Miniprotein binders against q9bqp7. Designs and how they scored, part 19

Target 1, 240 residues: q9bqp7
Amino acid sequence: VPQNWFPIFNPERSDKPNASDPSVPLKIPLQRNVIPSVTRVLQQTMTKQQVFLLERWKQRMILELGEDGFKEYTSNVFLQGKRFHEALESILSPQETLKERDENLLKSGYIESVQHILKDVSGVRALESAVQHETLNYIGLLDCVAEYQGKLCVIDWKTSEKPKPFIQSTFDNPLQVVAYMGAMNHDTNYSFQVQCGLIVVAYKDGSPAHPHFMDAELCSQYWTKWLLRLEEYTEKKKNQ

## First folded at step 3 (miniprotein)

Design L9
Fold by ESMFold2-Fast, scan of step 3:
Structure L9 (fold): chain B 240 residues (1-240), chain A 82 residues (1-82)
Amino acid sequence: as target 1 above (240 residues)
Amino acid sequence: SKVRVFIVIEGVSPEEAEELAKEIAKLAEELGLEVIIRVEGDTVYIRIKGLDEEKAKEFIERVRELAKKYPGARVFVKIEED
């Protein structure tokens, strides 16, 4: 699908703050419905190579840990990720209501990992907030929309056991970011124009997180790939 | 019958991964095969589609031999019906 038919950016919107912008970050709840989520679309349209790599990783882990050990490992990884996101939402929120819980969350190696990036984050406009593309009919839950080094970004927080210095090492994460961006730019619940993305990969041992900045040009390139994945999903759903 | 082949090579340095990818590209050209090769850090990903089973086995064997030149290289192969 050509970008001209479904552009990622909305010409009616500005990335500059205006007087009507909410002073408190938006947090619109994600509703379960028939409309597909970004994560479901990506999960259902994995390439054969991605499926093979996932199977390889799974088999290696099962060989090392056993079936029960693998299940425990994956559960722990998911819990750590959830806890990291909760900590970041708390840190970036202007609300002091969560102060007591924040002390334990701030002691995480993942939080230490992102400290140098958080220093460059300001002007938070949305946290853990639902987005819907009105025309393309997909939904998502984004982590954060804030200024990173002065540029308004869709920010996606990731935890990783292994270093990911290359953006391609994050698999479908760039597609998630641009999918959320395109949805937000065309969602009537928001007035923002977001043109940049940021994927932040944090490490358990507190090693410095790797920021993967995506400028407008790169976002446009990944948007084209996202549109192809969405088209593939729609085709597969038609034949269910 | 036609098959699809996926090969993943890991356990090498990023420099060795780039070097190995170039050698595999030359091998593919030599054998007249259209191969998709991608390098991500220390890992080499190889995909071939529309191959006869005999040609697929030959290519896989030649790739395994190339990988032996790199200490620590681990080769994973998946073959699917096309």
Scores: ipSAE 0.000, ipTM 0.177, lowest interface PAE 18.8, mean pLDDT 78

Design M1
Fold by ESMFold2-Fast, scan of step 3:
Structure M1 (fold): chain B 240 residues (1-240), chain A 87 residues (1-87)
Amino acid sequence: as target 1 above (240 residues)
Amino acid sequence: DEVIVFVYLRDPETGEVIARETVTFKSTDPEEIVKKAIEIAEKLAKEHPGARVLVWVTYKGETFVFEFESPEELKEKMEEIIEEIRK
């Protein structure tokens, strides 16, 4: 149990649109400072098992691809993910410019993979936007906040090169989603309440993406685990 | 090790969660974990025929997510799921 528990949801907020909601999706820039990011907290508080599994995966890949091959593979995976996020931001943003969309961004297996998910996404409220938890003192950059099948969600887009349409290991992805959710719900730059999460795993070969919906109860359960990771991070910082 | 299993039944057309159950127990056996998920999915599916099955498992600090068109598919894929959790 976390010693300094704090609620994920803000009782003063609603998930319904109100007069203070902006007409276009918010895109608050992320300012780097001494306040830790969600990804930093998670990276610094990995369990011994997570560290072991990551190193074992890395060693297996190096054995298969060689040191230079592994670096090239990792760089390509990162670049593909970056382009996928850029394409999604472009697709979900209002088309109020005369600039042509980059054809290369829109033509990918990953984008084809998410077409059926995008049909159910509407009411976009934030894209590539910074969040800060003012009380718990952490920051993050979330991918998207939008309605998925009528429910307001923090949406996290993931890519996978090997399609296993029914099986995914998510590691800390649910913690990342609820950390962004809790921050946004208590960030004065935002006026609405998010109670649901969605992790979308897109496949390189264009196979239908796998949506993993997180309802309010599930989000609350992962929020408690996130608070424990944040406390562990804070204690490690004191001991340095 | 503490294990948490979440089983959600989802409407095949909308994807909306229509039934759910969560269970916490102690186990070091991935087979036991998957069998528990199957048991829950079959129970819920009796009241919600035709629903898709979503399973989240938290085990040894990792989360695993699986989705199937039916409890029958989950049962058919049992060995693959066990291997994935074991890794």
Scores: ipSAE 0.000, ipTM 0.148, lowest interface PAE 17.3, mean pLDDT 77

Design M2
Fold by ESMFold2-Fast, scan of step 3:
Order: sequence, then structure tokens, then C-alpha cells
Structure M2 (fold): chain B 240 residues (1-240), chain A 87 residues (1-87)
Amino acid sequence: as target 1 above (240 residues)
Amino acid sequence: DEVYVLVELRDPETGEVIAREIVFFKSTDPEEIVKKAIEIAEKLAKEHPGAEVVVIVWYKGKTFTFEFESPEELKEKMEEIIEEIRK
């Protein structure tokens, strides 16, 4: 049980479109400040088991690729992910011209991989937008808020190579999604309520992306775990 | 020569995307692309009458965006769209 429990959902908000909601997706810029980000909290509170698994993966990859090869591999994975997010933002805001870097991702198969998921995405409310939990004092940058199969979701886009997905980014994805959700639901810059999450894992070879849908109950379960991680972060910071 | 086409239906008053479908092609003629876009627009419009239609084509490194009041208008302007993509 977390010491400082706070609800993920805001009973004063609706998940249905409101006439006062902006017609264009929100894109609030993330401002650097002393308030911790979701990614920092998660990075600083990894369990001993998570650290051990990450170190094992790193050692195996270095053995296969060499030190320089490993650095190049991880840099390339990061770059491909960034380009994929840029391409999706362009597709979900189609009035914007697609950048040259995004065209390389179209050619790599990631967009082909997500086509069936995008077919079910509508009612986009936010893209690459900053969230802040004013009460719990954390910030984040979410990928997308949109309706997936008629349900308003925080959507997180992931890239993966079929044989060897980037292992560390998968462990805390549900926590990342619910952290963004709880922040948005209590952020004065937003007027709507999100109760569901979606993690979409896209594949470089164009194989169909895997959607991992999180209903309200599952989000509530992960929210409790996120609160425990945030509490652990706060305690560690006091002792530094 | 990877080609993508995105068809969106939008609320004419708010501009909100109501429905979308994306398809990919390889080494295909603009005529085939536009015909597929018309099929998708007609299919989606049956479920969402009164919506505006937006067609976006990524073709040979270029991006084309076309807006129509209905699938019927898209169909009527098919030849003009094909010629624009071919330029």
C-alpha cells in the first residue's frame, strides 16, 4: 500500500468529447525543471532484479557486437524509435508535411506494422504533449491520446526488432502509461478523462504490431505500483 | 518505391478525425492508389455519413494532401488527383 495514495481517475471529468475541447490535438511543450520526470523516477527506482537483467542483456550484446558495435546498435535503436514517433505524429496530424527522416521509417516497415492499429485510432486529443501531476509533483511527455476502438487511451508507441527487442524499455511501459494518465487527469491544461492505456509494439520487418490494451481495472492496478515507485524515488532523494 | 495512402473522415464543423485507414503499396500506379482511396472513403462514409474526406499520399518521396466534401467529390476528381501525383 502506498503511504500517499491518490486516485488515478478524476471523478469531475468525462471521457466523452466536450464542445469546449479544442478541435486540434494539444501539444504542450515539456519544460525542463526540478520536478522529476516519469522516466527519471522509473530509472532511479529499478529493482535489483531489473538492474541484474539489464546488465546481463548488456553483457550478452557486447559479447555479440563488441563495445563499439553495442554503442552503434543502441544509438540506431534510439534513432529509429525517434523517427517512428515523428512519422506517427505527422500521420496523426496529416496537415503537416512529412520530414525526410520520417520517410526512412516508412521504408523500414514500422508504418506497415502499425497500419491495422492506426485503422482503429480516431479522435486524437493530444500528440507529443507534456503532462504534470500538480499534487504528486512529477512530469512527463506522452506520445498520444486518442480513441482506440472507441475508447479514449493514452497510447505509447514502441519499436522492436523481432529477435531481440530492447528489453529495458518493456519492463516499465505499463507504469509509464498510467503515470501519464494520472498526470493528465489532474493537469489543468487538459479537460478530459482518460481511463485506458494502449502499448503498441511495432516491428521493423513489417510484421503486424502487437497492441497491449489496458482497461480501467488494469490501469488502477499499475497505478498503485507507480505510486510505490514514486514514493521510493522521493525517499531516495531525501537520503542523497 | 514504397507508397502509403491515408484516408480520413473528419467532422466538417470541428475538423476532428472520426475514422481513418492507412494502406501501403509497392511499385504501383497512381491510378491504383486513388481507386483504393475511393473504396476506403466509400466504406468509411457508410458508417459516418456527412463527414469530410481527406486523402494523403506518400509517393516517391513526395507528400500529397487532398480534401473533399464527400467520397462522391473524390470520385468525380479522380483524374485530377492522378495527374497531380504523376507530376
Scores: ipSAE 0.000, ipTM 0.301, lowest interface PAE 12.8, mean pLDDT 79

Design M3
Fold by ESMFold2-Fast, scan of step 3:
Structure M3 (fold): chain B 240 residues (1-240), chain A 87 residues (1-87)
Amino acid sequence: as target 1 above (240 residues)
Amino acid sequence: DEVTVWVLLRDPETGEVIAEETVTFKSTDPEEIVKKAIEIAEKLAKEHPGARVVVFVYYKGKIFLFEFESPEELKEKMEEIIEEIRK
């Protein structure tokens, strides 16, 4: 039970488009300052088990690839993820031209993996856009806000080498999604309400991506867990 | 205190991981922790003779990593490892 509870949803907002909404997707740049990011909060509050599993994976990879090989591997994973996000932003942006839709990006295994998900995505309202929770004092950069099968969602695109058929296997990703959702619902740069989340795990070999839909109730449950992580982060900062 | 011990065996020629086992239990005694690692290493080595032994210990929020030529070397170094974990 968090000590400083705050609602995830804003009663003054609706998920339906209105006349004041921009006709093009929002892309507010992230401005770095003293306010912590969602990813920093999550990184600084990992459980002892999460820390152990991460270190075990790291040591195993170093043993298999060597220190330099491990650095090259992690750099390649980062680059592939960056390219995947760039391709998705291009595909989903109504302002993109054929010249901006690089054929090589569209033919990647990750893009093939998400094709069946993309056909159900429409009404894009934000892409690679910054959010700030003005009351809880945290920031983030979300991937996408769009309708998935008719429901307005915060959509987070993930790449994975291992299959992730269960939402539990995506670790802190649900917390990340609801943190962005709560921030956006209370951020004055946005006028709409999001009540659903979607985590899409894409695979390099083109095998079908796993969509993890989060309805309003599930989002509320993860929101409580996010508030606890944020509270833990704040307490750790007071003790530095 | 909760302790996690992860033991893996590596091929001395290729460095490839050929066997591994993770166990979690409660203990406040570094000697007990090291003896558990030895038990696991000896068990795995019976099925994979000649492999190098890597021992990973998570205890009281600290991570310890040790590597040996064999389970026999791990046993010979037992006191040194206990002292390292106790610190």
Scores: ipSAE 0.006, ipTM 0.386, lowest interface PAE 9.1, mean pLDDT 82

Design M4
Fold by ESMFold2-Fast, scan of step 3:
Structure M4 (fold): chain B 240 residues (1-240), chain A 87 residues (1-87)
Amino acid sequence: as target 1 above (240 residues)
Amino acid sequence: DEVFVVVELRDPETGEVIARETVTFKSTDPEEIVKKAIEIAEKLAKEHPGADVYVLVTYKGKTFWFIFESPEELKEKMEEIIEEIRK
């Protein structure tokens, strides 16, 4: 157990539907500050195994593509991921007009990949929205909060090139999801309780996306691991 | 001076070392080193299907390494490393 344990779920909040208008998803802007982000905490506390695998991947890719080719490849992967997130925000935003949509962006293989998942997504509560854990002092920007198959979830959208999905930093995705969940559940800008997570891995060739659903028990297990990573980050920062 | 060639097999997901063999050479004969490295890498790869095969060459405290993909690629990389060692 972490030395500074804190619960992931807020006992003062309900996961039941509120009377609030579901047609206006929350989009709280991320503020610049000295409080660490979820992604920074995870990056600064990678395990020796994660560092080794990342360096091995970099060496193999540089060997295959050359230094310039590797730089171009990683830039293209980043750009495709960014465009995928932009398309999903557009699709899930009920107030966006058709004139504002990029039709070609919506026809990508990644969007085709997630169609069967999107059919099960409804009741969008937040999109590209900032969360802050006021007690544990960390921030994040989550992709989406919506009902998936009737359960309110923090949803994280990932892109992958077959056959190497783990190259796109999938190692810490469950930790990322529960960190956002715990922050949202204790953030005064939000009034609802999220107890489930969903990681959706979309494929460039349009092959059906893989959903990784996380129930409340699994989220609680990963929450403990996230608290340990946060504790490690805090200790390292004090020693800098 | 001695050249050390290490062949390591690692789990592709965890990076954990599964198997390791080391060979020491008193000379920098490229053909002898390459032939022996290929033999060891192929043997270990067959014994541990699905593992990633690393070849490491250590000389005077400097370590060069690469991932084993094919015997042809291994030969090319080993020849490059040996040429650098000779400098």
Scores: ipSAE 0.000, ipTM 0.106, lowest interface PAE 18.9, mean pLDDT 75

Design M5
Fold by ESMFold2-Fast, scan of step 3:
Order: sequence, then structure tokens, then C-alpha cells
Structure M5 (fold): chain B 240 residues (1-240), chain A 87 residues (1-87)
Amino acid sequence: as target 1 above (240 residues)
Amino acid sequence: DEVTVIVFLRDPETGEVIALEYVTFKSTDPEEIVKKAIEIAEKLAKEHPGARVEVMVLYKGKTFTFEFESPEELKEKMEEIIEEIRK
């Protein structure tokens, strides 16, 4: 168990809509200095298994594509993910007019992949919004907070070229989701409580996205694992 | 010196990793390091007959990687691996 345990949920908050809630989704800009981000913590505390599997995958890809081919492939994957997130923000956040480039972003296989998920998303509270855990001192930039099938969720959009039908196949994504959730629940910029998570894995060929719903109990389980990763990060930073 | 030994079992047709196990311990003896790899490989091979074996050793800031058709081949090449790690 983590030495510096802290609860994921805030007993003083509700997940129900409030009259004081803004009609426009929140978009708090990310401000960072000394405080580590969720992504940095996870990258700096990868398990031995994750490091070894990543290195072996990299070596295999370089063998098949060459150094330049591998670089191009990884750059392409990154750019596709970035465009996918931009398209989703545009779809979920009202805009009066769309630019030609924005229209092109809305017609990808990834967007087709998530259509059936988007049908069940409503009540958007936050988009591309910064969160900070004021007590545990970490920050993050979450993709979306909205109701999925009537439940308020931290929603994380992922792109994949290969099927990810099981939550175990998403690796650190559950930790990322609960880290954002815990931060938001204790961030003074927000007034509501999130108790559920959703990881949506979209596919380039337009095949139906796989939703991985995380109820409160599952979120609590991953929260404990996130606290252990955060503790490892803090210990490593002290020793440098 | 801390050393990490990781053993991967790979599908001979696809090359996909089907099992892995690792151990971290203190040692300055390459022979002890390779014997740990053999122990892990033999254990995993009992659960996954026919798999290929890949051994990765992290020692003194260096990474060593070796591939074998079986744990038996790893044992046969033990001395060669020890010499490589010594360098």
C-alpha cells in the first residue's frame, strides 16, 4: 500500500448537475513549472516489463522499416492522434463556423469509429482542460468530462491500429484516467465529482471503437496503483 | 552491482512474446547471471513447449540480448554468453 494514501473521491462533492454549472464546457489552460504531469510520472516509472516490451517492439519495427521509416511511422501515429483529439473537441464544443481544415479533421476513420460512442455522450462539462491535485501536487490535461450512458465520466480518447478489446491491453491508460479523476475531484477550479472513467479506443479503418467503462470500484483499484507510481516518481526525483 | 535478467518466450511462427519473467538481484559473477537466465527459461518452457527463448541482461549500465531456439540451446551456449557479458 502507498505510504501517502489519499482518497480518489471528494465526499463534499456531487456528480449531479447544478444550476451554477456553466453552460459552456470548462477549458482551463495547462500551466506547469516544477509540478509533474501525469504523463511524466507514468513515463518515468514504467515497469521493467513495459520497458523491455517497448524496446523489443522498437527493435522489430526498425528492422522492418529502417531507422527513417520507423521515425516516419511514429510521427504519423502521433499526428493522427493529435488530429483525432482536435476533431473530437470541435464536435463536442459548439463552434459557429468550421474552417476547411477542421472539416477535413471530421472525416477520418477514427471519427467514424467513435460515432456509436458519441451517440451516448451528453452533458459535456470539460474539454482539453487542466487539472491539478492540490494535495498530491501533480497536474494533467484531460480530454473530456461528460455523461456516458447517464454517468459522469472522465473520458480518454485513444487511437490504435490494432484491436484493443480488453482493458488490460490499454496498459497505463486506466492509471491516467483515475489520476485525472482524483485531481479534478480535489481541484478548486471544478465543483462537481467524477466517479467513473471511460477509455475509448478508436480504429483507423473505422471499425467500431472499444469502450472500456470503469465504475467507481474499478477506479478505486487503479487509484491505489496510481498512488504507487506517484510515490515511485517522488522517490526517484529525491535521489537525483 | 544490480543486475536484471529478463527471459522472453516467443511464438516461433509470429515472433510475438507469449510469456516473460524477470529477476533483479546483486551479482558481479557473469556465470551466476547466466544460470539465472537458464533457470527462468526452463521454468517458462515447461508452460509453453516449442517457444523460442530470448534473454536480456541489464548489467553495469549495458544491455545484452541473446536469442535461442530452446532452453537447451541456451545451456549449450552458456560459456559464450558469459564471455560476452564479461566484456
Scores: ipSAE 0.000, ipTM 0.140, lowest interface PAE 13.7, mean pLDDT 79

Design M6
Fold by ESMFold2-Fast, scan of step 3:
Structure M6 (fold): chain B 240 residues (1-240), chain A 87 residues (1-87)
Amino acid sequence: as target 1 above (240 residues)
Amino acid sequence: DEVTVTVELRDPETGEVIARETVTFKSTDPEEIVLKAIFIAEWLAEEHPGARVVVTVTYKGKTFTFEFESPEELKYKMEIIILEIRK
């Protein structure tokens, strides 16, 4: 698919705040249907290299931890990630209605890890919000849209449990960010334009999080790769 | 063609090997070979931040060795490595 027929940025939109922009961050619920999600597309179009490395990682982990240990490990990684996202949504939302258990979550190593990044985050416009690309027909749930160091970004929060990160999510993170960006820029539920991305990797031990900033040019480059993955998914679906 | 890629992480102070991964697969695409090395290097580097990266590729009967300060340097120099292997 030609990239110039499906641009990532929408020329009809601005990244400046408008009177029409809500004061409270948008949170549009994700409604599941037959339209594929970003994560589904990426999962179904992993390269042979990604599949091989993921299987090697699984094999080594199972050898080290056993089948039950591996299951417990992956379950815990998922749960910690979910709780980290919930804590960040709470911190970045103007509404603070935390329960006692959520207060304990705010004191986690992951939250400590990300403090220096949060100091540079302002102007939150969307949190845990559904996006849909109306012409390319895919959906997603983005973590956050906010200004980072003065630039409006799609921000993706990641947890890393050193020394054993989840390989798949690491390799496809830039594609995930630009897929959400392109969808939001062409979703009638949103009125603003995002041209930058930010992937923040937070660490369990509280070590400083690593920010990976993506400018407009880099986002455009990854958008081309995302379009290829989407095309590959569509072709595989037709052949099923 | 059969390809072997070895990625070693080395301590920047002592030069001692901290971690090593070797993979063997079939490929005729130098870009695919280098991308596999990058993926392995990034994976190993998560356990050993700050380590130096040494990549050894055996392809079409020739052995190539490259050394980098980080996985990010390997990614930055990807095109140069592809061209070298392609020769």
Scores: ipSAE 0.000, ipTM 0.146, lowest interface PAE 16.9, mean pLDDT 77

Design M7
Fold by ESMFold2-Fast, scan of step 3:
Structure M7 (fold): chain B 240 residues (1-240), chain A 87 residues (1-87)
Amino acid sequence: as target 1 above (240 residues)
Amino acid sequence: DEVTVTVELRDPETGEVIARETVTFKSTDPEYIVKLAIWIAIKLAKEHPGARVVVTVTYKGKTFTFEFESPEFLKELMEDIIEEIRK
């Protein structure tokens, strides 16, 4: 799929806030259907190198923890990530009635890790919200759309346990962000334009999170790569 | 042992090589080899944002090729790459 036929940015939209924008962050539920999700597309089109490295990590962990220990470890990591996202949604929601009151999560190392990032986040437009690219027919559930240092961004929150992050979550983060961005920019449930991305890696021990900012040019470059992955996915499904 | 490390930055859409750096040296330390490759990749990527990174290592007569969307993935996977070269 040529990038000039399917641009990431919608020329009919503005990235500036206006009076018609919702005062409460949007939270559109993700509806399960046969339309592929961003994560499914990416997982089913991993490069041979990505598959190899993920499998090596899995084998190493199983040798260290045993099969049951590995399962428990990965379940705990998933649970920690889920709770971190729930805490962030609560913190960033302006409505009292929508906020979670899990003080244990609000005092976690992951939340401490992102404090310096959160102070630069404002103007939240969407939280845990579904996006669908009407023309390219894919869906996703994005974490957050908000202004970071004055720039409207699709923000993706990641958790990492030191000394290194989970291998499975590192390879395609930029592609995931731009896929959500392109979908949102062409989704009739939204009226604004997002041109920047932000990947935030939070640490369990409270060490300062690492923000990876993606400007419009970088997003456009990764969008081309996402279109290739989406085309590869479509071709693989057609040939099954 | 003689080692050759080649880092290529490629256009993610076309696969065309837009930058290439090759270094030949002597080493028996896979960790040093990978760290050097990461340094070269970061240096080149700074001048060509969004490019795909391809690292080729020739060590002890064997050739290893690793492809990444960005040099930060090389950093994150350093231990795994070292293990692969060591095999």
Scores: ipSAE 0.000, ipTM 0.168, lowest interface PAE 16.9, mean pLDDT 76

Design M8
Fold by ESMFold2-Fast, scan of step 3:
Structure M8 (fold): chain B 240 residues (1-240), chain A 87 residues (1-87)
Amino acid sequence: as target 1 above (240 residues)
Amino acid sequence: DEVTVTVELRDPETGEVIARTTVTFESTDPEEIVKYAILIAEFLAKWHPGARVVVTVTYKGKTFTFEFESPEELKEKMEEIIEEIRK
């Protein structure tokens, strides 16, 4: 149980649209500082089981592909993910402020995979935007905040390759989503309340993406686990 | 009645089976069946945090399959699953 509990939702905020809400999605830049990021906290507090599985996967891949083959494989997976996020940001931006919409991006396997999810996404409030929890003192860069099937969500886009699995911190995806949610709900750069999360797993071959919806109750449960990870990180840093 | 419960934990990104347990026992109580599935899911998830949960129940010649994001979601939906199996 966390020793210093803090609520995920802000009682002073509403999830209802405000007339003064900007029509352009927010994109607050992530600024370098000494405050830990969500990703760093999660990476530094992996369980022994998570570390074991990751190392076993890594060794298995190196044995199969060689060290140079493994580097090429992981670089390609990273690049594909980066391009997928860039494509989604472009598609979801009503003003295409980052770059001109590329028609060829709509033909990629990953983008084809998420088409059925995208038709249910509207009311985009933030894209590739920085969040900071002013009380708990952590930062993050979230992918998207938008309405999914009428509910305002923090949305996290993931790519998956078949048949060779690429394992990163996928088990921590729900923690990442709620960490961003809690930060945004208490960040003075934002005025709205988010109570739901959505993890979307897109497939390289264009197979339909899997949406994993997290309602307010589930978000609250993962928030407790995130607080425990944050406390573990803080204790480790204090002992260094 | 003979009941078979299979609980699989799957990687949320890749869909690969991480852990799997199948148990066969005698029961006539859907509530008991679902509680057993929850117990198995919680045990497996102790070693595989963040995994998706797939529960398959074979009861009275019928097979039911349910998917959840976590053992926590399975517990939240316990009553719905009990009613579905009871039908």
Scores: ipSAE 0.000, ipTM 0.070, lowest interface PAE 25.8, mean pLDDT 77

Design S1
Fold by ESMFold2-Fast, scan of step 3:
Structure S1 (fold): chain B 240 residues (1-240), chain A 92 residues (1-92)
Amino acid sequence: as target 1 above (240 residues)
Amino acid sequence: SPEEVFERAVELIKKLGDPKERALIAYFLAWLAKETGNPELLRKAAEIVLELAKETGDPEVLRILANVLRLIALISGDPELKEKAREIEEKA
């Protein structure tokens, strides 16, 4: 049970559209400050097992590819993911945002992979937009807020490689989504309520992306775990 | 071949009654044209998007079509398509 419990949902808000809603998806810029980001909190509170597995993966990859090969591989995976997010922002935005240099991602299987998911996505409310939880003092940059199959969701886009899969934390992805959700629901830059999450895992070979839908009940369960991680982060920072 | 796949997808659009499904196949056509580097296929994809936009009043579908056309405009470097995408968005 977290010591400083706070509700994930804002009872004063609704997911219903209203006349004051902007016609263009919101894109609040992320401002650098002393307030920790969701990703920093999660990275600083990894379990000993997660740290051990990540280090072993790194060592194996370095042994196989060499130090330079590992850096190239990791850089390429990161770049592909970044370009995938930029392509999705452009596709979902009523304004063109793609850069010419990111054009190569349109040729990748990742965009093909998400087609069947995109057909169920509409009513985009926010894209690559900053959120801040003023009471709990954390910030984040979420990928997308849109309706998925009629339900307003915080949507997180992920890329996955085959045949050498990247090490991914199954425990942290839902935490990231609900952290953004809780922040947005209490952020004065937004007026709507989000109660659902969606994690979309896209594949490089064009295989159909896997959607992991999180209803309000599941989001509430992960929210409690996120609050515990946030408390752990705060405690660690005090002891530095 | 990519061109045969493109033509088969165009035929599928003609058979589908759901405007949203048609719009999503139009996105696939744009992606396929990009893969081939064929400007004629890219032009055909744009024409299909424009035709579908005339046939629907659904704001959600119009938004998807506007985004597809904006993508084609970016790939082709055609400023007229960018303007037409904005017009489709305004109809939504």
Scores: ipSAE 0.000, ipTM 0.081, lowest interface PAE 23.6, mean pLDDT 77

Design S10
Fold by ESMFold2-Fast, scan of step 3:
Structure S10 (fold): chain B 240 residues (1-240), chain A 92 residues (1-92)
Amino acid sequence: as target 1 above (240 residues)
Amino acid sequence: SPEEVFERAVELIKKLGDPKERAEIARALAELAKETGNPYLLRLAAWIVLILAKETGDPEVLRELAEVLRLIAEISGDPELEFKAELIEEKA
């Protein structure tokens, strides 16, 4: 399957600002269907190396914490991530009531971690919004679309307990970002073009978050890898 | 240039006949890469570990190489290097 027949950027869309752009960020609800999500595709197409690492990590954690302790640990990590995303959505929303609820959230270590990144974020276009690639048949729920240092980006917020100063540290996160980008660029619910990505890794202790900016060229490179993962997922499903 | 420094370091390391000494140097380079954020030093350390792991059957050396590669994996966050570290450890 030719990669150039499914480009990440939509040639029919402009990357220029539109005066009719909504003043309130878009929030299209995710409708669950038989169409696979980005996270499902990535989970089902992990490399043998990734599966081995994940399984070894699980085994070591269970030995250390016990089965109940491991479940509690993973539940807490998930909850922390969920609360962090909810806090960011509230902070980036222009609504007065949301800003009032944010007063205690600003004291969170993760929120402290991202303060220097948030200063460079403006022009929020979408928050916690569903995307669908109509021809490639996948869906996703992206965190944020906003300008970072003047460039419109799909922004993905991540929490981490360990430093992640290199983009390679984020595993499949670049694939997730470009998958959302490609979907949004071909989704009729959106009218604008996104060409850049940003992965922000926030730390619990308030240490400065690491931003991993992805320009158009890097996004195109990861898009090729995402298309391979999507093809692998499709082939795997046909064999069931 | 960084490439010239890398090449010079490789030549110096090849003069060492003791695989354990090379593993110790790889660990030092990985730690230095962590402190400086220098990706060339990190790649050099990984290269040394992977080559030595192919050349040796000594269990003690293989365990040391696995530990060094795990440190490099932690610094870079590369899951493939962590996987390779596990393979080296099991080879031992």
Scores: ipSAE 0.000, ipTM 0.259, lowest interface PAE 16.8, mean pLDDT 78

